# VH-VL binders against p45365r139to255: the designs that were tried, part 2

Target 1, 117 residues: p45365r139to255
Amino acid sequence: RILILEQDASHAKKIASLLATIGMETLVVDDPMKILARMQAFRPNLVLMDLYLPGATGSELTTIIRDHDDFYGIPILFLSQEADLDKQLAALKAGGDGFIKKPVSREALIAAVEYRM
Short names: E, the ipSAE of ESMFold2; O, the ipSAE of OpenDDE; V2, 0.75 times the mean of E and O plus 0.25 times the DockQ between their complexes.

## First folded at step 1 (VH-VL)

Design da3 (framework fv_daxdilimab)
Fold by ESMFold2-Fast, scan of step 1:
Structure da3 (fold): chain C 117 residues (1-117), chain A 123 residues (1-123), chain B 110 residues (1-110)
Amino acid sequence: as target 1 above (117 residues)
Amino acid sequence: QVQLQQSGAEVKKPGASVKVSCKASGYTFTSYGISWVRQAPGQGLEWMGWISAYNGNTNYAQKLQGRVTMTIDTSTSTAYMELRSLRSDDTAVYYCARGPYYDILTGYYFDYWGRGTLVTVSS
Amino acid sequence: QSALTQPASVSGSPGQSITISCTGTSSDVGGYNYVSWYQQHPGKAPKLMIYEVSNRPSGVSNRFSGSKSGNTASLTISGLQAEDEADYYCSSYTSSSTLVFGGGTKVTVL
């Protein structure tokens, strides 16, 4: 089960559709403030997170998730642009597990998800 | 070093077609998208459309659909923009510009631009 | 197609701060964090100054900063210098997966 934190509805739908082709159950969350409540209810095995979110940075949210007893080991992958190297390094330092370069290809997404699940 | 090299200036009659080329170098061509943006003399920027260098998927500005075609040649790392049924108000500098993404959900910003191709449409 | 609204011109003196607004709707500027700003000197191609609301590409002076509140994005140029005299365009992603530009703002350094 994969939780997708992505503010762009079109991006979220594309990613969810690609993951559905390999039988993954997904939940799209567009509000970072709801992340912990949604994770508690949905119990994901992996989080895909856009690096740019309203009201919070990916590194801030990663720190919050890592500090929670139920989610200390959950893989967190960031959807990011290569031009954001400084933000990518901050997210990795906060406990992120990797990055998937936008534009998200089916092959790269599936490989990254299967490797970490 | 990223470079986008555009073809030279064109002079066309109303009703003709023009095809502008944009040759990319210094990066993996198929990992990015190419947008076309034009600017009439003394006017602002107008987005014309986008093409994925990965799979050739396109998305065109509504007002240009039916008149514009964008293509790629991955063997030469070149993008093309063809505009048909030219009118005098198509006189503009045409730019190609690299977007950070290569699929249909792309084109948020343009980090590298070609130098522009002046297309003049006159009788 | 919808264009974003910018003031036609803004002027300032060397050392001042100026701000250029870019107003759209909830279907573009207000709906997404995908606002970019471009600088264009006469006879030159546009240059990316800000992307994704507030990010600065390498090589762009930290005197340039971007922000957004509701449907309005802003570009601020602090410590205004003669070479900042140029046209500035905002751009935004839209709910139809297209890009739109603002009408442009001519910055004059007096």
Scores: ipSAE 0.000, ipTM 0.543, lowest interface PAE 15.0, mean pLDDT 82

Design da4 (framework fv_daxdilimab)
Fold by ESMFold2-Fast, scan of step 1:
Structure da4 (fold): chain C 117 residues (1-117), chain A 120 residues (1-120), chain B 110 residues (1-110)
Amino acid sequence: as target 1 above (117 residues)
Amino acid sequence: QVQLQQSGAEVKKPGASVKVSCKASGYTFTSYGISWVRQAPGQGLEWMGWISAYNGNTNYAQKLQGRVTMTIDTSTSTAYMELRSLRSDDTAVYYCARVRYFGWLPFDYWGRGTLVTVSS
Amino acid sequence: QSALTQPASVSGSPGQSITISCTGTSSDVGGYNYVSWYQQHPGKAPKLMIYEVSNRPSGVSNRFSGSKSGNTASLTISGLQAEDEADYYCSSYTSSSTLVFGGGTKVTVL
């Protein structure tokens, strides 16, 4: 089960559709404020999230997820165009597990998900 | 300079609705959210909810769910909070405050407040 | 009833240090580092004094400091001054993705 937090609704639907082709159940979340409630109800095995949200970063959201006992060990992969190594390292320090470069290719997405499942 | 300008005081009868406005200036409106907090006379602060100015997504306090609606007008950089089915215990000063997109980061700028009086 | 517990009042003399506690649970204060403190003078909007447990906004005196231990956050005001007489509110993010305030503490400078 894969939870997707992505600003662009069209992009989120594309990712969800792609993961469905390999049998993955997905939930799209478009409101970061509801992430904990959605994770508690859905119980994902992996989270895909945009590294940059309006006014905030995925690193901040990752810290919130990691502060919750139920979600301490769940893999978090960032969807990002970010090329700055220092910014990538900051996201990993917050508790993230890796990156998938935007635009997201089918092969890269499937490989990253299967490696961490 | 960051400013949040709120609409003027309102007097309403029980059962009516009130809509308070909060006009933002001095920053990129759509990069932040607006949170609403009220304070009844002589009482403490109560969080009502927040709205993202980016996409209009909202999150409301459980106690107010079903009675409150928050909206934005990006063309005028204005947030609105409408409270329906007013009761006498809704009498309060209503504040808007700027928050980061998530809504849980600090309320760094506040409006001056709008007094809403509900009386028969 | 407020979600977070604060003492109703705290008093001190000029130059003294005072501390205001804010007690919640592991689902709010104890579970996250998103605790803020607000100062409110009569007839005025609240002013942010501390955020993320211990950070001060620009323009806030270093006499104000914040800390947290377990389920209790604390605001300490050192070198107490007459202008510090106000109501102080703590707030915290919750596991329900909502925000809650404490009941408020009236600080009196004797």
Scores: ipSAE 0.007, ipTM 0.603, lowest interface PAE 10.5, mean pLDDT 84

Design da5 (framework fv_daxdilimab)
Fold by ESMFold2-Fast, scan of step 1:
Structure da5 (fold): chain C 117 residues (1-117), chain A 118 residues (1-118), chain B 110 residues (1-110)
Amino acid sequence: as target 1 above (117 residues)
Amino acid sequence: QVQLQQSGAEVKKPGASVKVSCKASGYTFTSYGISWVRQAPGQGLEWMGWISAYNGNTNYAQKLQGRVTMTIDTSTSTAYMELRSLRSDDTAVYYCARDYYGWYFDLWGRGTLVTVSS
Amino acid sequence: QSALTQPASVSGSPGQSITISCTGTSSDVGGYNYVSWYQQHPGKAPKLMIYEVSNRPSGVSNRFSGSKSGNTASLTISGLQAEDEADYYCSSYTSSSTLVFGGGTKVTVL
């Protein structure tokens, strides 16, 4: 079960479609402020999160998720157009588990998700 | 029917600006991006930038950064591309194209000829 | 390399197969499976022929096929016809989240 927090509806649909081809159940969340409520209802095994979101960064949201007893250890992968290694390291230091460049390749997405599932 | 309808040809003087429109119909406008691609007479295709119809986020080709602005009007399903400080080498046919998050352009407008001359 | 490299022209006779190369780097063609090919007849807008390296849109003849090896993508046109005479452009997504086009290849059917 994979929760997708992505600001662009077209990109979110593409990622969900790719994951559906390998049998993954997905939930798209378009409002970062609803992340905890959606996670409580959906109970994901992994979160895919845009690094830069309206109203919050992925790093800020990762800190919030890590402070929650139920989601302390859930894998979080960042999606970003940024190739800057220092920014990637900052995001991972917030508690993230990996980074995937946009546009998301089918091979990279599936490999990263399966490695952490 | 799925289509992109562009505004008509423009003639501008050097230093002026031009704003080209691209009206979408036949699909959910906010589910795709719009890319702008230009082609100077007898030359190849050049990507200018992309805008998300969902949230208005833009990404411009580096050499046009500062001269180009792309906008969306979701109430009319229309994308706009404004190019400022026009030079003679900006003379080109300007195309809008439906862009699935930067992967490919499956629908193209018929093009707008912009001529920049003194 | 910022632009993708294509041969300026390729020619063939009706019924032959021709191949057009598109060479980039590991930051575009070699790094992603997001290569597309467009056909352009004089005075017309480009038409999508191949997307995501090898996929063909509905309505495009199966005589057109795409492939990729390392940093080079290829468009192959089998059973060449007079109507195939056009300019062909490759395009790729880049690690900077931008798009680049090849210089274009003029296909002549002799």
Scores: ipSAE 0.006, ipTM 0.548, lowest interface PAE 14.1, mean pLDDT 83

Design da6 (framework fv_daxdilimab)
Fold by ESMFold2-Fast, scan of step 1:
Structure da6 (fold): chain C 117 residues (1-117), chain A 124 residues (1-124), chain B 110 residues (1-110)
Amino acid sequence: as target 1 above (117 residues)
Amino acid sequence: QVQLQQSGAEVKKPGASVKVSCKASGYTFTSYGISWVRQAPGQGLEWMGWISAYNGNTNYAQKLQGRVTMTIDTSTSTAYMELRSLRSDDTAVYYCARDSPEELLRYLGYFDYWGRGTLVTVSS
Amino acid sequence: QSALTQPASVSGSPGQSITISCTGTSSDVGGYNYVSWYQQHPGKAPKLMIYEVSNRPSGVSNRFSGSKSGNTASLTISGLQAEDEADYYCSSYTSSSTLVFGGGTKVTVL
């Protein structure tokens, strides 16, 4: 079960459709402020998250998720065009488990998800 | 002009199989997905599943998993839906509908064009 | 059984505004912005009226509008006309990467 937090509705739909082709159940969340409530209801096995969201960064949301007793161990993968190594390292230090470069390729997405599930 | 032309009405006995066709024209077939939706007499719409015209990947409604198969024939721009082990409660009008654009991938979103429907009657 | 709850019927007079609700859960309507609305006249295939909560396809009257709050999506028809008399269905993407429909609402124009 994969929760997708992506600011661009078209990208979120594309990613969900890709994952559906390999039998993954998905939940798309477009409002970062609802993430904990959606995770409690959906109980995902993995989170895909845009690194840069309106009003919050994926790193900030990752810190919040890692602070929660129910979700401290869930894999979190960032979706980003970020090329700066220092910014990537900051996101991983916040508790993230990896990156998928945008634009998202089918092969990269499937490999990253299968490796962590 | 976008058109989805469906095969004609079918009458089947319980336990038989039915295969409905949906021939697409007026657009690039492989750039869109096809969803199948049915409607029992006097009842609402029920989504059955979708198929990518790009790569043939499918996703079926849980209730129909194991009984339905969706396929495509790119050479004729035709989608097919086969339903097996028919029961009386499978009596319905079966629609094919064009799903969101699928340039590279299957999408689930909305159905902008629909076929006219195929009535399948299952009775003994 | 339908997964999304709609009222069985809604009625109005010409020129009036009516609203049809579509209630699901956080795993469908509440979790995604992928809600569509379809109009169906007797004996006809459904017609797309609204997609992705609030977008109208070209050729659909601006009298039709969509919105969403929490787990409930709504279709509003303003300036109700006789030709709007039909069944209306909502649909939503789900956490299982599937699609579900509401039970449908019969709109009657007096």
Scores: ipSAE 0.000, ipTM 0.522, lowest interface PAE 18.1, mean pLDDT 81

Design fe1 (framework fv_fezakinumab)
Fold by ESMFold2-Fast, scan of step 1:
Structure fe1 (fold): chain C 117 residues (1-117), chain A 121 residues (1-121), chain B 111 residues (1-111)
Amino acid sequence: as target 1 above (117 residues)
Amino acid sequence: QVQLVQSGAEVKKPGASVKVSCKASGYTFTGYYMHWVRQAPGQGLEWVGWINPNSGGTFYAQKFRGRVTMTRDTSISTAYMELSRLRSDDTAVYYCARDLYSSGWYPFDYWGRGTLVTVSS
Amino acid sequence: QAVLTQPPSVSGAPGQRVTISCTGSSSNIGAGYDVHWYQQLPGTAPKLLIYGNSNRPSGVPDRFSGSKSGTSASLAITGLQAEDEADYYCQSYDSSLSGYVFGGGTQLTVL
């Protein structure tokens, strides 16, 4: 089970559709403020998180997830449009596990997810 | 089942060139970067560079720039590393290894068995 | 010289614990890049042992564990067994070199 934190509905739908082709159950979350409540209800095995979100940074959200006893070890992969090294370093220092470059290809997404599952 | 099969051992004279191959199977060849790493006898691991099989793009460690060329043939899922102007201190086992995305965050998860290149007069 | 520093050798008795250190700098481990560990048995290619600082691939026993703090990382092996005799290498990425770096390797001897 994969939780997708992506505020762009078209991008979220594409990612969910790709993961469905390999039998993954997904939950799309479009509001960063709902992330912890949704994780508690859905119990994901992996989180895909857009690095650029309106209400919070990827570092802030990763810190919140890592501070929770139930989720401190869950893999977190970031979706990023650019190779912004400083933002990537901040997100990984907060406890993130890797990056997938946008636009997301089927092969890159499936490979990254299978590697963590 | 992921496999990386490398070409056989080579013996070369100083000044010659050598071309090592790495044939991939069991996964989508264009979905992963391919790295080359060498190990001189009794020494540690040394990174040479990478190729992106999808684009053909390459990046080489500074020490090897001007002497190394990496290529691939997607029709046979094979990557190549050519090292020119060989010196005796290029004697090493050369490994190919797979990387999900050459961003610096992923490990080399599968390795070929290595190709011994001996450079001697 | 290797960019990441490891002790050249470490030893322990069967059943005991050993720790192998990997010391970097502000341009690699200190910059936040992950540390991966590889085991190399004599005459074989390196095999991925630990990735992303502390994760184990399928098939690697839980007696192998990794950790990272500041500019350094450590590999811990508990319940030492004879088959653990091997060379162990840490690896990271270096932003100043724009490339991958390895430790010099540590030879583990089980008494």
Scores: ipSAE 0.005, ipTM 0.555, lowest interface PAE 13.6, mean pLDDT 84

Design fe2 (framework fv_fezakinumab)
Fold by ESMFold2-Fast, scan of step 1:
Structure fe2 (fold): chain C 117 residues (1-117), chain A 121 residues (1-121), chain B 111 residues (1-111)
Amino acid sequence: as target 1 above (117 residues)
Amino acid sequence: QVQLVQSGAEVKKPGASVKVSCKASGYTFTGYYMHWVRQAPGQGLEWVGWINPNSGGTFYAQKFRGRVTMTRDTSISTAYMELSRLRSDDTAVYYCARGYYYRSSGYFDYWGRGTLVTVSS
Amino acid sequence: QAVLTQPPSVSGAPGQRVTISCTGSSSNIGAGYDVHWYQQLPGTAPKLLIYGNSNRPSGVPDRFSGSKSGTSASLAITGLQAEDEADYYCQSYDSSLSGYVFGGGTQLTVL
C-alpha cells in the first residue's frame, strides 16, 4: 500500500494510476496537515512525498513521520523538481530513503518503489 | 508540568520592531511545534505562524509574510517571534502555544500567558 | 473577518444545556480537517477544551462534548455552571489558505 502526498491533483492521479497498473493500492493525500491521520487509517507500506508542500516541507513531514512509533521505519521517497543539492541532502538527512526527480518517469517510479518494498 | 513563559509587555512606536520570547520547560522542546497566535483588544484569535524547534523550519500566515520572523534557541529551550514595521493595528496580546501537529490535524495544547504589544504614536 | 462562523453570543441558566455552532466550508471542515475548541476565561490565555472533533484533554469534565457533521461542528455544554462563562473558539485548518483558522468566538453568559 502506497500513500502519495502531492499537492498537484493531476500529478498525484497520474502517479496513483501508474502504480495501480502494477497492483499497488494507493491513497492520495493533498494536504500535509492530514498526513498522520491518513497514515493511521490507511497503514501504508511506503510514502511518496513532494519535497515542497504548502504548510510544511517534505523534510519537516519526514521528521514528524519518523517521530511516530508506528512509522519510524516506513520507506519515504521524495518527489521533487529541485536542482538545489543542499535541499535534496537536507531531505535525505531528515530520514528520507530516496529521491525521484519530477517529471516522474514510469521506469524510475516503478524501479524505486519495487526496490523499497 | 509543561510551562511556556513569555517576555513582558512592550510599548512600541509605528515602524519599530518587537521581539517576543517564549521559554519552554517540562517537555522535550524539539519534540513539538511552537505556534504564535495573537488577539487584538476585544477581538478574536488570529494564527500568525509556527516554528519546528527541531529543524528551525517555519511557516507564516499569508497576512504576516514579509514582516514576521520566527527563530529558536535549543540551548535554552526558547522560541522567538519578531514582528517588524509595526502598525497601530498590530496592538494585541501575542501568545506562544505548543502544537500537536504530529498527533492530530494541529491543535494547541498549552499556551503561554501572552505578551501585550502596544503600538501607539 | 473570521473564516469559521460562530454565533457572537449564547446564554443559558445554571443546569441547562447550551450548544455553540462552528460553520466552515469545503476548504476546511468540509474537507475533513478536525475541529478543536478553546475556552478563554476573562483576562486569561485560551485553554484547550476539545481536540480532534470530540476528544477531551485530561481534566476537562464530560459536560463538554464536541461533534462534527459535513461543513459544521458543535460544542455542547450540559449542566451549565457559573464558571463556564467565557469566550469559546473553534479552530481548524484551511487548505486554500494553507493555515490554521479560528472562529470569531462565542461569548457564553450563564444567567
Scores: ipSAE 0.000, ipTM 0.554, lowest interface PAE 13.9, mean pLDDT 83

Design fe3 (framework fv_fezakinumab; at its last look DockQ between E and O 0.41; V2 from the best seeds 0.00; counts 0 for: pae E 12.0 > 2)
Fold by OpenDDE, look of step 2:
Structure fe3 (fold): chain C 117 residues (1-117), chain A 120 residues (1-120), chain B 111 residues (1-111)
Amino acid sequence: as target 1 above (117 residues)
Amino acid sequence: QVQLVQSGAEVKKPGASVKVSCKASGYTFTGYYMHWVRQAPGQGLEWVGWINPNSGGTFYAQKFRGRVTMTRDTSISTAYMELSRLRSDDTAVYYCAREFYGDYWYFDLWGRGTLVTVSS
Amino acid sequence: QAVLTQPPSVSGAPGQRVTISCTGSSSNIGAGYDVHWYQQLPGTAPKLLIYGNSNRPSGVPDRFSGSKSGTSASLAITGLQAEDEADYYCQSYDSSLSGYVFGGGTQLTVL
């Protein structure tokens, strides 16, 4: 079970479709402010999160997730076009478990997800 | 037989709205995203947006945001595209197209198109 | 106007080989998004011709082939036949536009 937060709705669809082909259930969260509620209901094994989202950053959301007793240990994998290494590192320091820079191949994305689940 | 059947041609005045329908048959309607693509006379193909028939979720090209609304009726396996505040350059053949997914994502099934003419 | 650039027209004689180019950028083809090709016969809806850069759906002759390299894709037609006269469109996805994109289309004339 993978929760997806992606600033590009069409890209989110593609990611969800890709993961579905390998038997993974996905939930795309449209509103970042509903992340905790969605996590409570969906109970993901991994969160795939863009660094930049509508009205929030992935780092901010990661901090919120890490402060929650129920979700502290859930892997968070960043997926973003951010190329600045310092900003990537900052995201990891916020509590991210990995950072995948876009563009990424299908194989690489699947491998990264499977490795952390 | 797998097919998409679209509604008939429409003639509208500028400022009006048009709603085109696309009925799917021969496959699970909710299992595939439905796209809309238009083609002005003598011009190329232009992507309008997609709808997830299962959830009703939509995503539109930036050009059409605020003016296009995509909906669906799962009970009759029908997708709808409504375009408002019509202008002359909206004159085009509007296609619904099913997006197949797997290893790749592509439009494998097309409707025959619906001509929408906008003129004074 | 179109995000993907195609030549407006190409022509060839029966039996010849023709190629149609599709030039993109780092935000679409160059970003690794697949390219698909569609054939549109006069007065008809587009039909899937090539998917996933180089795959042919059932019913498409092996005279049609696709390739992708860098920021561009190409459709090749060998043994050109009169029935191949049509418009051809490449299609991909553009991350900067967050949308599906088409080439401007190429009109193929069989001499």
Scores: ipSAE 0.015, ipTM 0.667, lowest interface PAE 7.9, mean pLDDT 91
Fold by ESMFold2-Fast, scan of step 1:
Structure fe3 (fold): chain C 117 residues (1-117), chain A 120 residues (1-120), chain B 111 residues (1-111)
Amino acid sequence: as target 1 above (117 residues)
Amino acid sequence: QVQLVQSGAEVKKPGASVKVSCKASGYTFTGYYMHWVRQAPGQGLEWVGWINPNSGGTFYAQKFRGRVTMTRDTSISTAYMELSRLRSDDTAVYYCAREFYGDYWYFDLWGRGTLVTVSS
Amino acid sequence: QAVLTQPPSVSGAPGQRVTISCTGSSSNIGAGYDVHWYQQLPGTAPKLLIYGNSNRPSGVPDRFSGSKSGTSASLAITGLQAEDEADYYCQSYDSSLSGYVFGGGTQLTVL
């Protein structure tokens, strides 16, 4: 079960559809402020999160997720066009597990998801 | 065999609404996203939005938000685009076009288009 | 205005080579999104000509080819024929618009 936090609806649909072709159940979340409530209801095994979000950074949301006992160990992968290494390092230090460059390729997404699951 | 068949030409007055249909055949309707693209006379192609026929989820280009509504009926493999509060500059051929569900960002099959004329 | 820039027209003689450019920016082609090309014959719907920068659908002759470099893409047509007279559109995706974007179109005349 994979939760997708992505503000770009076209990216979210592509990622969800691609994961569905390999049998993954997905939930798209478009409001970062609802992430904990959606994770509690959906119980994902992995989170895909856009690094650019309105109202919060991926690093900030990762810190919030890692602070929750139920979600301490869930893999978090960032979706990013950002080549700023400092921003990426901050996301990893907050507890993130890796990055997938946008536009997301089928091969990169499947490899990253299978490795973490 | 694989085709998209659109409804016929429409003539509307400014302020009216128009609803264009696109009937899919020869493939799994829910396996492809359906897009709408328009082309004003003598002008280029302009993307309007997409609908996921499986979920009913939609996304519209910013220019059309608040005026466009996309729906579908899976029992007859038909997608619809309704554009409201029509202006003369909405005069265009409106195409439906499919995009593969998984990993593509292009349109491999297009309907023949529906001419919508908005005039007083 | 179109988001991707194409020349409004190009022309060539039968048998000649012609190229049509498609210039984008860092939020679309420059971000790594693929470029796709459509051919529109007069009075008809667009038809997919090239997808994923350089791939041809079944039925498209090999005299049509595509390439991409940096923020730009190009469609090359060799051995021009009268039947190639058409409008050609490039298309990509733009992350800043969260939308599918087209070039303004190029009218090809075979003289």
Scores: ipSAE 0.317, ipTM 0.816, lowest interface PAE 4.0, mean pLDDT 88
Fold by ESMFold2, look of step 2:
Structure fe3 (fold): chain C 117 residues (1-117), chain A 120 residues (1-120), chain B 111 residues (1-111)
Amino acid sequence: as target 1 above (117 residues)
Amino acid sequence: QVQLVQSGAEVKKPGASVKVSCKASGYTFTGYYMHWVRQAPGQGLEWVGWINPNSGGTFYAQKFRGRVTMTRDTSISTAYMELSRLRSDDTAVYYCAREFYGDYWYFDLWGRGTLVTVSS
Amino acid sequence: QAVLTQPPSVSGAPGQRVTISCTGSSSNIGAGYDVHWYQQLPGTAPKLLIYGNSNRPSGVPDRFSGSKSGTSASLAITGLQAEDEADYYCQSYDSSLSGYVFGGGTQLTVL
């Protein structure tokens, strides 16, 4: 089960559709402020998250997840257009498990998700 | 047969609501996003929004937010679009359209359309 | 007004070549989003004609072709036939609207 946080709803839908082709169930979260409630209801195995979201950064949400007793161990894979390597490293140091720069190929996204499952 | 079968034409007065149905057959209903696209007489195509039939999640074009509601019933493979507070300029043919599941964001299957006429 | 701009009409004689333009902006075609084309015969629903800028689905004659450059796309029809008389729509995605967008449509008349 994959939780998706992406600022562009149609890009989120594309990602969800792609992951469904390999048998993965997805939930797109349109309000980052509801992330913990969505995780409690959906129980994801992995979180795909942009660094830049409405009202929050992906790093801030990662800290929230890592501070939670039930979710702190869930893999977090960043998917973002951020090209600055220092900012990418900062996201990983906040607790992310990987970073993929957009745009990403179908095969690369699938491989990255499967590796972390 | 892979097809989308829409409900019949409707005539409504201004201020009323209309609910159009779109029944999918011959494919996995929950595997593809369903879109609604309308076409006023003599005019072009206008995108209304989409529904994810698996989750029930929706996204509406800004022009229709607050007036449109998209739902589905997965037990009968049917999507619905309801438009409220109808005006004369809502007179149009309303199509449901299936989005291709792959990397390209195009509509590979269309219903025949439902004419909604709004007149006083 | 339609987000993508198409000429309202074009015409050509049988056997000739015509093109239909589709002009967008930096938030849609110019941002790299693909362009798809639909043919709408009189009294019918739209039908996919070209997808992903230039790909032709099975059953679409090879005299239909598409291209994209910059903020614009083009549908070309060679060897015009009477059956090509229809309305043609381009479609893309717009990131500023987070939405699917169509051209205003082009009525093709075969003279």
Scores: ipSAE 0.006, ipTM 0.622, lowest interface PAE 12.0, mean pLDDT 87
ESMFold2 (binder alone), look of step 2: mean pLDDT 94; pTM 0.955

